# Designs tried in a protein design chat: miniprotein binders against q8h113. Part 20

Target 1, 357 residues: q8h113
Amino acid sequence: MVIYHRKVVFTYVRAKRFYHFLNIEMVTDFKSLLPVIDISPLLAKCDDFDMAEDAGVVEVVGKLDRACRDVGFFYVIGHGISDDLINKVKEMTHQFFELPYEEKLKIKITPTAGYRGYQRIGVNFTSGKQDMHEAIDCYREFKQGKHGDIGKVLEGPNQWPGNPQEYKDLMEKYIKLCTDLSRNILRGISLALGGSPYEFEGKMLRDPFWVMRIIGYPGVNQENVIGCGAHTDYGLLTLINQDDDKTALQVKNVDGDWIPAIPIPGSFICNIGDMLTILSNGVYQSTLHKVINNSPKYRVCVAFFYETNFEAEVEPLDIFKEKHPRKETSQVAKRVVYGQHLINKVLTTFANLVENS
Below, E stands for the ipSAE of ESMFold2; O stands for the ipSAE of OpenDDE; V2 stands for 0.75 times the mean of E and O plus 0.25 times the DockQ between their complexes.

## First folded at step 9 (miniprotein)

Design m68L
Fold by ESMFold2-Fast, scan of step 9:
Structure m68L (fold): chain B 357 residues (1-357), chain A 85 residues (1-85)
Amino acid sequence: as target 1 above (357 residues)
Amino acid sequence: SEKVTVEIESDDPFLLEWAVLYIKKLAERYGAEVEVTVKDGKVTVTVKGLSPEVAEKIAEMVKRLAELLGLKVKIEIDGKEYPLS
């Protein structure tokens, strides 16, 4: 039915009843807004042997597949992480960034600190332009020597501020919950690609790495100041916890237009990264996105990046090559060693820290 | 306690569902009760149990959302129309 793939102008009540009557899902191009997915049916069954056959799981998986194919960005609700925790993370982050510069510098990012810690406004560059943000960067902690010579660059503990005093414990709890949530979303994504729930866990996620950037964007009194230049994320899956009262994140749609990622209170924004593009055999594309500071208000965003095993050799999974074959003449899948790719990104991002030595 | 009533009218069913979800999440953030009714092709969202300050804040956030998305809305706080311009 070709007519139902076109945008039809009619009232909400008529539209909803009509689609229910036809037993079809509402069709949208997501051109102006990002899709919203309630993952609670997936979470209720994510450890069950029969999850792939559960009607609620099948519905969520269908929505994940569409979102990842059409946009690569979506809101997640029904995730089970309390609003209190989500908000307290942002509130304590605001408190940290409001501290005097000298206090923030006590945890300053350096090569000797494993590129972990506070980066001041203007240290980060994207496409040769200075990004107007400050941040705390942290990574999964690991024992010295665990990841060989490549991992040596990131060795050492995360640097947490002593003020707010409870911040370290809060963030460690938050990271644990984001890690669990990301693993469970990826079970749904594995099903969406036509695999078992465990395709990623069986091959690439036996010991998953993670990266987290805690980002502060200063208020501005002028239009369209670049808070973060256009980029794709390099990992598997990103969970974004952004302030509720500012719209600054923009996502490039299939038509090349920038659409706003308007904050939904209590939600995460979720997007896929470059490693998931490779693992899916190009079925899911990582999407360009940027942050524009266009408000006098200070904005906080906490971005959690769920990654493969550090040493993972990332190439398309055989099952997804079988389910989603590509022609040889298309852009062929590259083999990427995740840890080396991460180190290359870190060293490129923080080249100024090395050059000023 | 104050209440905020939002009437939403749009020819885009996805946009209507998105806006309703936004208001529900906003109400949840402030610990408020929310009721949704559909009548004569309009969606009405009523948020109850608000302080006057929170009611004004919700009304302003919904106004900004409507401007950004090009939605036709009517906003009332305790039956008094909240100005959109």
Scores: ipSAE 0.037, ipTM 0.603, lowest interface PAE 7.6, mean pLDDT 83

Design m68W
Fold by ESMFold2-Fast, scan of step 9:
Structure m68W (fold): chain B 357 residues (1-357), chain A 85 residues (1-85)
Amino acid sequence: as target 1 above (357 residues)
Amino acid sequence: SEKVTVEIESDDPFLLEWAVLYIKKLAERYGAEVEVTVKDGKVTVTVKGLSPEVAEKIAEMVKRLAEWLGLKVKIEIDGKEYPLS
């Protein structure tokens, strides 16, 4: 435990040093920045019954509250996942996308594969516009019939490349760590909303679903090539592991300006999804974001989406309605069945595959 | 040294597994040994090698966990029942 704690602090110090450097550069070249949060005090106490009273936890919780209210996007450092693992995930992803198409097509996305696998550049559409990227789509695996007719669309195992040979094992380890990190960040968010650490753990997160998109953006020599059109994420929290040497992700602020999410090595970018907006009674907003391909270099981004139970009926939690009542003129977000919402998004995004399967 | 024994019943296998993992994590944090047994459809987690102060702390943390997750538990410290209410 002492060893683990020292490792987390060491990783934090390295990330903070790089953040300080980038912050200085950003102040000169860009007018606005996303907040950076060191969550290591939260992680050190996230399993303690008295975590809500710990001074370090209280400070992190305050920062999470402000970030989620003001932008809905922030950098996470002090998360305890090694720089080596974060970088190896991106390195192996580059190796996969550099393979000949015939190799990548061995795991091609199809309806019969549960919409899991490789999609070629231009297959994905956001708000009716074609996205200039390729990807591997993965979902939490589940037994046939577990989620009834709704879940039937996503049944089947994830398709993993055989090359690089170590890719499947690496990504499965990475997913497990991202799942744990997401759960612990949500404990901080639960406290930030004025609840116990466990308000989401139970009815909404007994058996949390996850989605992962492993995305490759081809290099371009033209301005304003859309890599991924403007959208919000539909889940609870997203963890983004992006290449360190390319700036492409843009976040829309409350004033309508697009803020660049310049990479901070060793960090995750974390953002709020639509389900968390509903559960928080509208206190935290899912934020529009997009990817613009604006570099001749190939860019990879691995996005991990932490989600509710598949069959969760998502509506504002009673405790957060009490602590954060809406104004009389404000409408309460309608109840959403998460699994149905996910399936609708998948079928809309990959509508062309149904006809050509 | 003292031991904390937690008997857990749940119809939800995920909650059961999560609770067991959480107790193992608590034991690891305090340098304690853990054993898990299954008898008559109940899961029993035993944490050994504890000081009296740490045993009480673990029992209280498990009690709070059970309250938040809606789990039916029975907690004993060295064979004596730890009150839940």
Scores: ipSAE 0.000, ipTM 0.129, lowest interface PAE 18.8, mean pLDDT 81

Design m68Y (at its last fold request DockQ between E and O 0.01; V2 from the best seeds 0.00; counts 0 for: pae O 2.2 > 1.5, placed apart)
Fold by ESMFold2, fold request of step 17:
Structure m68Y (fold): chain B 357 residues (1-357), chain A 85 residues (1-85)
Amino acid sequence: as target 1 above (357 residues)
Amino acid sequence: SEKVTVEIESDDPFLLEWAVLYIKKLAERYGAEVEVTVKDGKVTVTVKGLSPEVAEKIAEMVKRLAEYLGLKVKIEIDGKEYPLS
């Protein structure tokens, strides 16, 4: 009977309020598992001018606050993106990576292609460690000249696979949906930080750049093969669409232990990045994570990175400095020019690819 | 068609909720029906309408979760107990 789901959730909420009454910090179960957040109440109200007062939104916002203060990772369900599309994105990606190497090279990364395209297995490095994956790197497309000389490096169209034929059209639809979803989650996060819903939609943030890495991890017959070395994400928010039946993503919890991000079908994994850490005045911290492959099965992961405006100078937002004041020192405020940082990363990564090719 | 039943015991409501949700999402992935019952302090999740290969896959995935968490479970496929060790 479905009644267990309702009763267990009710009991959990009651216990939480009781511990708060006694001034006891509730023991977090994020030591072993990531929280699961149904954001459908948030999405139902996210365009309403009084969304902050809705009881369903308040509940979701509380869950977002707890997750982002603790582990910085959570599953998102009730997100409104169809299971069919989520699965087709991964199925098409499996089909592409199964093609002969010579076919995949037709869309290889080059400077002429704006550093967009295919990377072969083993040429990418994270923190000096070889990553045992292959990938397609995609970036938001923009008009020639829009971002000046620094942005010229990334000009050009993404190189989408021609096989499967439908790949480009479905991925462009998927990207739009991920962009909209990320914006709506950020409205909840803004409320969680004590701001208006729109603090992440200001002048320097309302035309977000995005990055997508479409990643294939070969099956392995050894334990603990590094698919992607430990890192934090540099943007605002990441949406991860991973294969259902293989666990390889690991997240560092507050105790410093690595815990598995066990795939939950139909969900996204969502995490915060370095720019959100800065914008929140350090209230929310981006979280170390890695991919360790122990499976003989090929695994696909499609990561969508929601970023600031390309030209943004990122610093703590005034509202969050007011809501979450820090000790009076000027050394805790950082200004980062997002586009300059991104281009430096792109050029460094490509130089390393050439060196190791 | 086959069914998988998972009987779960835990005094941690977060782990119970997480495990039940996980099984529900697995069932939804394969178009299966789910029923959840609570009796004698135990939660039983029943997944129906499965092919034999999917039933075994779900049982194995739940077994892996239970091993990781130290969660006390009893798993059956069509009334036959699924091995836990």
Scores: ipSAE 0.721, ipTM 0.909, lowest interface PAE 1.0, mean pLDDT 85
Fold by ESMFold2-Fast, scan of step 9:
Structure m68Y (fold): chain B 357 residues (1-357), chain A 85 residues (1-85)
Amino acid sequence: as target 1 above (357 residues)
Amino acid sequence: SEKVTVEIESDDPFLLEWAVLYIKKLAERYGAEVEVTVKDGKVTVTVKGLSPEVAEKIAEMVKRLAEYLGLKVKIEIDGKEYPLS
C-alpha cells in the first residue's frame, strides 16, 4: 500500500502570508485566468533612487513583464487605495444610474459642455455595432487655451451629478489616487522594459492627460447582448474598478480565446493601451477586450485611462528601440499626435451632436 | 456569528490557488477570520465571524465563481450545506 503525505494547516492570517508559506506564485502565463500581481513592494520603493536593485521591486517587475508580454491584462492588489473608497465609488455610481432619466439628462453630453457628461444607452458604437450601456464621460480639466485650437473641443469643467451630493468630491479624490497609482505602476513597467523607472515621465509624458468613463450596463434576460464591443484602449494604462458580483468583461488571450475577467474584491483590473504599445516599440501589445451583458443585474464599471501629454507626438522611445529592436517586416503604428487622435474619436462618436448644433 | 466553509477540489493547482485567494479577499473585505486546510488536490476554507446576510452573500459569490471556473465545490453555512443547483 502506498500512502501519500497529507498536510493540514490552520491559520488566521492575510492571503499574502498564506502564499508565502506555501511558496506559491500567483503570477503565471496560464491562459484561462488573468495573473494577479501584488504591487505593494513596488509602491514601497517607487520613489527611492535605487528601486531597480530592490529584491521586492525586481520580483514585481518580473511579474509585470510576464503579464504585459503574455496577455496585457492583470489584477492589481496591494495598491494602497482603500477598499471603502473603491466600493463607495461604485455604490454612488449605482445610485446615479438608478435615478429617473430626466435627472441623468441634467448633465447630458453636449458640444458646449466640452463633450463631458452623461450619454444614453445605445449612443456609443464599437466597430459599427451599438453598445448597450450608459456612461458619464470625464476628462482632465485644463485652463482655457492650454491645448491650443484642438483642445478647445474639450474645454470646460466635467459635469458631475448633484445626486448623490458627495459624488464630485469623491470622484475627484479617486481620480487623483488613480493618477498616482498609474504613474507608479508605469515605473515598474519602465523597469520591465529595461529602462530607468522614469522613461514614462519624459517631456511628452510628465503632464499626463486622463480620461475616465463611468459605465452602467443594464440587466438583460437574453444571451449575447453587447455591452461594449471588442476594442483596445488608447492610452498607456487603464485601471478598471468593476462590480464584484457580475462577470461580464472578457479578454482575448494569446490563443484567440475569450477568457472572463472575474472580479476580485478590492482589486483593479489593469491593462495596457495603444500608446504604450507604440512607446514600448511593440514589446507590449494592447489586448482586445469586450463586455457582454449576460446577467439580469445592473453592472457598474469605472474605467480610468492614464494617457500621454495632450500634445504628445507618440513614437517608440529611443531606449526601447535600442533594447528591443524590431524586424523590418514588423510594423509599429505610425507616429500619433495623442490629442488629435482623442478629439477625432470624440467627434466621430458624437457626430450627431455636432451636426445638430 | 455564522461561518462559511468551502471545500474545493481541483486537479489544477493554479485554479485552486486562485479560488483560495478570491475567498480570502472576500474575508478581508468583511474583517472575517479565515482558516485554511490544505491537502493534495483539496482545500477547505472556513470564514468566521459573519452576519447571516454576509454569510449568504459570500456563499452566493463563491457558488458563481465555481460555476464560471467549472470547479467542484461544497459550500456550508454554519453546518448546513448551501444549495448549488
Scores: ipSAE 0.359, ipTM 0.751, lowest interface PAE 2.8, mean pLDDT 83
Fold by OpenDDE base, fold request of step 17:
Structure m68Y (fold): chain B 357 residues (1-357), chain A 85 residues (1-85)
Amino acid sequence: as target 1 above (357 residues)
Amino acid sequence: SEKVTVEIESDDPFLLEWAVLYIKKLAERYGAEVEVTVKDGKVTVTVKGLSPEVAEKIAEMVKRLAEYLGLKVKIEIDGKEYPLS
């Protein structure tokens, strides 16, 4: 107990001192900071059937519960993914976005590519406003016909940059590690909601879908350039790997204030999505966030979205309805088919692409 | 009320299906009725109940779609050809 709390506080205090050295105005108000969660005790027990009884797991679960109730965003440390791999993913992402536009267009997003590939700057819109970013959109690959007529729209391989040659293999390794990490975080969240570790896996995560956005934010010399407009994520969990030298992500707290999500080297930022809000019977609310481009330097962010099964009919889980009863008038009572929601989003985004081409 | 009629010619069934889905999404945005017919290997999509301004907007959007996808289309507003060039 005491040693673990000291390590998290010490990591956080070190991060604060490190960023003060980088001339990042430290928000001095402790209320304005996302919680830092070392999940290593949870990961050490993730395959144990009695993991819920472990004192280290109980401590992590209590931190996850508070983070998901209070802010819906947290830093993840002790996640077991190497710093070398995390940094190599960002480095390779910089190298791709530094390519000539004609080279980036070799992997351009098309319907025939299952909406996979490169989106140019100015194509993405959030709430009717143009976003100042470019991206590579990736989705879990699946066999033709696996997800029926709805899934046909997303059929095809991911379009990976051909330079460097190791990019595909690097990203496939990274996706696997993010998938395993996301599963284990959700076991902790399932415990935090008062269920077994397996409440999500039993129904909603037998064949979890994933989305990855490899995002590039161009350097700006102007204040308040919107890199990505204010939104909630639609899935279960998001794992954010970002450049360590730029603060751009903003999270809206319960008071309505925008909190800067200052990077922490070797951490992920994790947030919950709208599907987790539904599944939790609205106990954990997805949090509004945005990206502000405020650096003259190019910034990269790799967002991994861990999702339900493609065909999942997302509704509040019975165990969480029982433990956390709500009045029926909750907007959270709507059944949503995940794959249909995703397809509607993809088609809307592509319509906007064509409208602005 | 005006109607937009789009005749789509393609040997790629995926591009045909996608173009139809796109036009359906445009129509949905404006609360318009959509009719889809298939004849002689051509797909005809008719969007009905439009204002003149919305009809012209849909026609322009379908033109841009066809250009982006390399689709052979014929677009008509109330039977008048909408220019593609």
Scores: ipSAE 0.109, ipTM 0.602, lowest interface PAE 2.2, mean pLDDT 86
ESMFold2, look of step 10: ipSAE 0.617; ipTM 0.869
ESMFold2 (binder alone), look of step 10: mean pLDDT 82; pTM 0.785
OpenDDE base, look of step 10: ipSAE 0.006; ipTM 0.223
ESMFold2, fold request of step 17: ipSAE 0.703, 0.691; ipTM 0.900, 0.890
ESMFold2 (binder alone), fold request of step 17: mean pLDDT 82, 82, 82; pTM 0.786, 0.782, 0.787
OpenDDE base, fold request of step 17: ipSAE 0.000, 0.000; ipTM 0.211, 0.235

Design m69F
Fold by ESMFold2-Fast, scan of step 9:
Structure m69F (fold): chain B 357 residues (1-357), chain A 85 residues (1-85)
Amino acid sequence: as target 1 above (357 residues)
Amino acid sequence: SEKVTVEIESDDPFLLEWAVLYIKKLAERYGAEVEVTVKDGKVTVTVKGLSPEVAEKIAEMVKRLAEMFGLKVKIEIDGKEYPLS
């Protein structure tokens, strides 16, 4: 034992610096870990007529149900996307953000570019505080006029950097795989809620939208720098591909404690959004999460957001209202028109981008 | 080629399974072979096919994880004990 006061203080300071070097908050509760789900049995049977009766599917569905009810956040493994691709996405993203500012500005986000492209460090605010990150914003591309007058705001192609040259092709491949993975996870979630695999696909996901944010968090030499303030995701399901050597993402548990989302190499972190809360009739809750910049190292995170049809009128699905009726004292679920809400959020976020500026 | 052996003791089966998974994913990232055995009430994870530099890196990462969650671990590189303190 350390017997002398000066030795005790020195040992504590060393331990604190060691955990700071790991880029994580100190955790003493062994049960403060996010669930890990191997979805490979679900993926193997996701197009099978009798998938709901498959023992492997039933086990995965049970794990999804518990994770979505208890936490709203979980790791996904067995997803079939190669570790090489997952790592290359992060490697090329690091290369882009390491470029001189003038090169990044070549794909600068503007109204004329459909609010697609690069946004500078400190442009984004969460709950009135500046977020210390830069990003590339991408959206599902669609034909001119497809989403009426409302959709005109987001018309046009995504802006991809020319350096690294291979980045566009890599990211487009990655997006397709994330889209398919998200669709298949939602089939499992539909079963978990007591429906068929296709409850969402038949009504809300016939032509699903997606949003992707490719995020860079600059290194910091001070504690408690907010990379992204506490928020819930608006959509259905988010897939997070984060750097493996830095812990910065924190998830608020039901007890109000912040749990570090320690990176597991080759996994996705998956969380549910506000629209899934509405569609499930409040059975699954979107969970507050934040990013703290607490390391001198630059951190990359690629967040893929799987969304409803652009024109979807999002309200609780009748089947889930019947299977999971709300108590009389609960608040009435708000109806949301997805595309209109997305456009309003984009215009609010980028209100400083005007034609005459 | 080096071998890292991690012997883990925990009364929490969830934490034990999580730690084993973490080590497996580290091994996969470095293209290493991984074996898991249960002997004398302890779980042993053996990672093979490592360069000396990667072996030390994995040992250090496992040490840090153990310290964070208060896991009782014994780490060896090619049969030589890796110091935890």
Scores: ipSAE 0.000, ipTM 0.446, lowest interface PAE 11.7, mean pLDDT 81

Design m69M
Fold by ESMFold2-Fast, scan of step 9:
Structure m69M (fold): chain B 357 residues (1-357), chain A 85 residues (1-85)
Amino acid sequence: as target 1 above (357 residues)
Amino acid sequence: SEKVTVEIESDDPFLLEWAVLYIKKLAERYGAEVEVTVKDGKVTVTVKGLSPEVAEKIAEMVKRLAEMMGLKVKIEIDGKEYPLS
């Protein structure tokens, strides 16, 4: 990818193409495509006390800063998670969703199961409209009482399919790797914001909660069927593992146009969430995105959400208030209690379950 | 045994580099060898060591990418032009 720090006007004259440099204004053109970042130099040094001064780290950090400021969405390559594992997760997920509903309902989502498990096509609503997908919802497992009265709603183990047989072990391994990868990307983002590598590993951030949605989108013969309505993610960082041969994810660019997030094999799509917007003092904005079912093929997408500590009172970090003071006209939420916000969303989404406790 | 050759023409260097990277990652998925050459303002990406079935799949995925991105491409499988429409 080539990033231009000056405005370049492209002009085309029949038999020849050429570029004119017309302005001194600096621009980065991510309006029609999402940036791709190879993070392998960051990962090679992420536990090194001198990582901030490493030339390879500095280059990756610059790319992360630009992607987060301009788009809030980017592809990650060089992440060290095997392509075999990334694909096996999707393969086993396809196998599960191909089962009859009676089999899938054996792990159905209920209040007694801590709102963990399978939800049928059409149960989810975004902004009052039905989403055409089915899913398995998973959350970080924790011991009874760990997150107080707020956390009671989500207590209990995740429900995993018994078919495919190895699904639980595969997904638990995958979650651990996604958790580690998310933490390491956030070290780069911390440097990008002008902090130490560890600003997102403070007291209310170093025992991170996580959410995972394993989502199946049925094939359609009509264009523009809403698979998931427009939304932002709530957490710090999202890693998206999507099918390689189906394009359905769309991201709203700075001009308000929807651009397709075309799958790159072996990559993750990464985007920032609302909590990172708050913690960064508004420097990085969470970006609206949606899923449109435009293909007769069944599509799988596994979304891993890396979050704050469950009980965290989320507010801008002092270091980033100092380095990036807010303009008086800009608005950022003053404070959010992450766990309460998550529980409110869960209870609202599943208010219609007859087994509500 | 088969190869896929993609000739890419674009006056947008960001788009051009993005497309080349996509094809490289696609080739890596299938354990294929990749060569990239630049000549006369065109970029040619050659993917080698493919079964016939994988060659067709790669050609189709590149065709779909070109349609979505508005890229001008020429795709060949073992020297035979792959139809774009």
Scores: ipSAE 0.041, ipTM 0.618, lowest interface PAE 7.1, mean pLDDT 83

Design m69W
Fold by ESMFold2-Fast, scan of step 9:
Structure m69W (fold): chain B 357 residues (1-357), chain A 85 residues (1-85)
Amino acid sequence: as target 1 above (357 residues)
Amino acid sequence: SEKVTVEIESDDPFLLEWAVLYIKKLAERYGAEVEVTVKDGKVTVTVKGLSPEVAEKIAEMVKRLAEMWGLKVKIEIDGKEYPLS
């Protein structure tokens, strides 16, 4: 892990030095590369009362601030989740998607199942166009009636594959680790915005929601097959665990160019969601990204979405309005009820399931 | 004038595209013409209109790019192989 970690950091540093060596006018310099951040100094101190004054934390916080302002996407290394677990999640996911269709349909997504479960290729739509992927959709489980009429649409348990047998237990362990990692990255982001580590936890994260999409992209022999159309994520942070053997994820930079998110084994890709854009008063950006199926190989991507409390009324936090004031003409969305926004997205994405049920 | 020919192989198509882009940017800095050809799963980038000094400089920079990215490349100046070691 340490050797692998050093190799990833070394590659990023070498790219930066090589660009300077070429003495090319830096018109598209690091806007053409996603930053790599080692968060291990942040994790070592994230529960300490003096974390804001720790030199290692301050350095990581500075890197998070730059990444979130400049592109809203970065690689995370030094996160403490084992390569074995990261790889086993993808391996078991490949095993599931390789099963016959009738086996996968045993956990089929339906309105009655709370929009939890397996969706076949072509069921998902982004901006009115079919996405060429299949997936398992999961959400944080909650008791009947907990989130009122709004939450009723998503009530019920997650549907997990019975084959591989160990899948449910593996994924539940993985989700817990991703939840903890996301919380700790947000403590760093809170410091980066000029607050305490806990600005988000007080109001927005007393009972955080999460969404997970486990996605399979079929191999193709054609160019420009859309695996997932251009979109922003609607939550706080996304952690992406993608297959290492082919590049498919593309991120739109501020200049309008698409940057490939070349896989770095053992890393997560982390990106900013719409709710964090609002809470930060527009300081950090949720960035358009897409997936292009461009290889005859089957590709797996596991996306974990860390979200606010389901019933959170999301608006710019007062402390960040004070630290980062905006002009009246430069509006960020004034207020969003997270749960309603999520339900609207789910119902729009799966409109054809309601018609066919 | 001289030409530099770079033959590149990679199983990662976006890494390959990035390498081609960087060679194009390098050629642009020296006011050179660039031709890209794809044949038999290999990408060949030809940079034309170079002085001998600039041709050798470009070949050296491409060599360093290949080392940095772990790319399998073959570099020629006017049909003569440029050493990678």
Scores: ipSAE 0.000, ipTM 0.266, lowest interface PAE 13.5, mean pLDDT 81

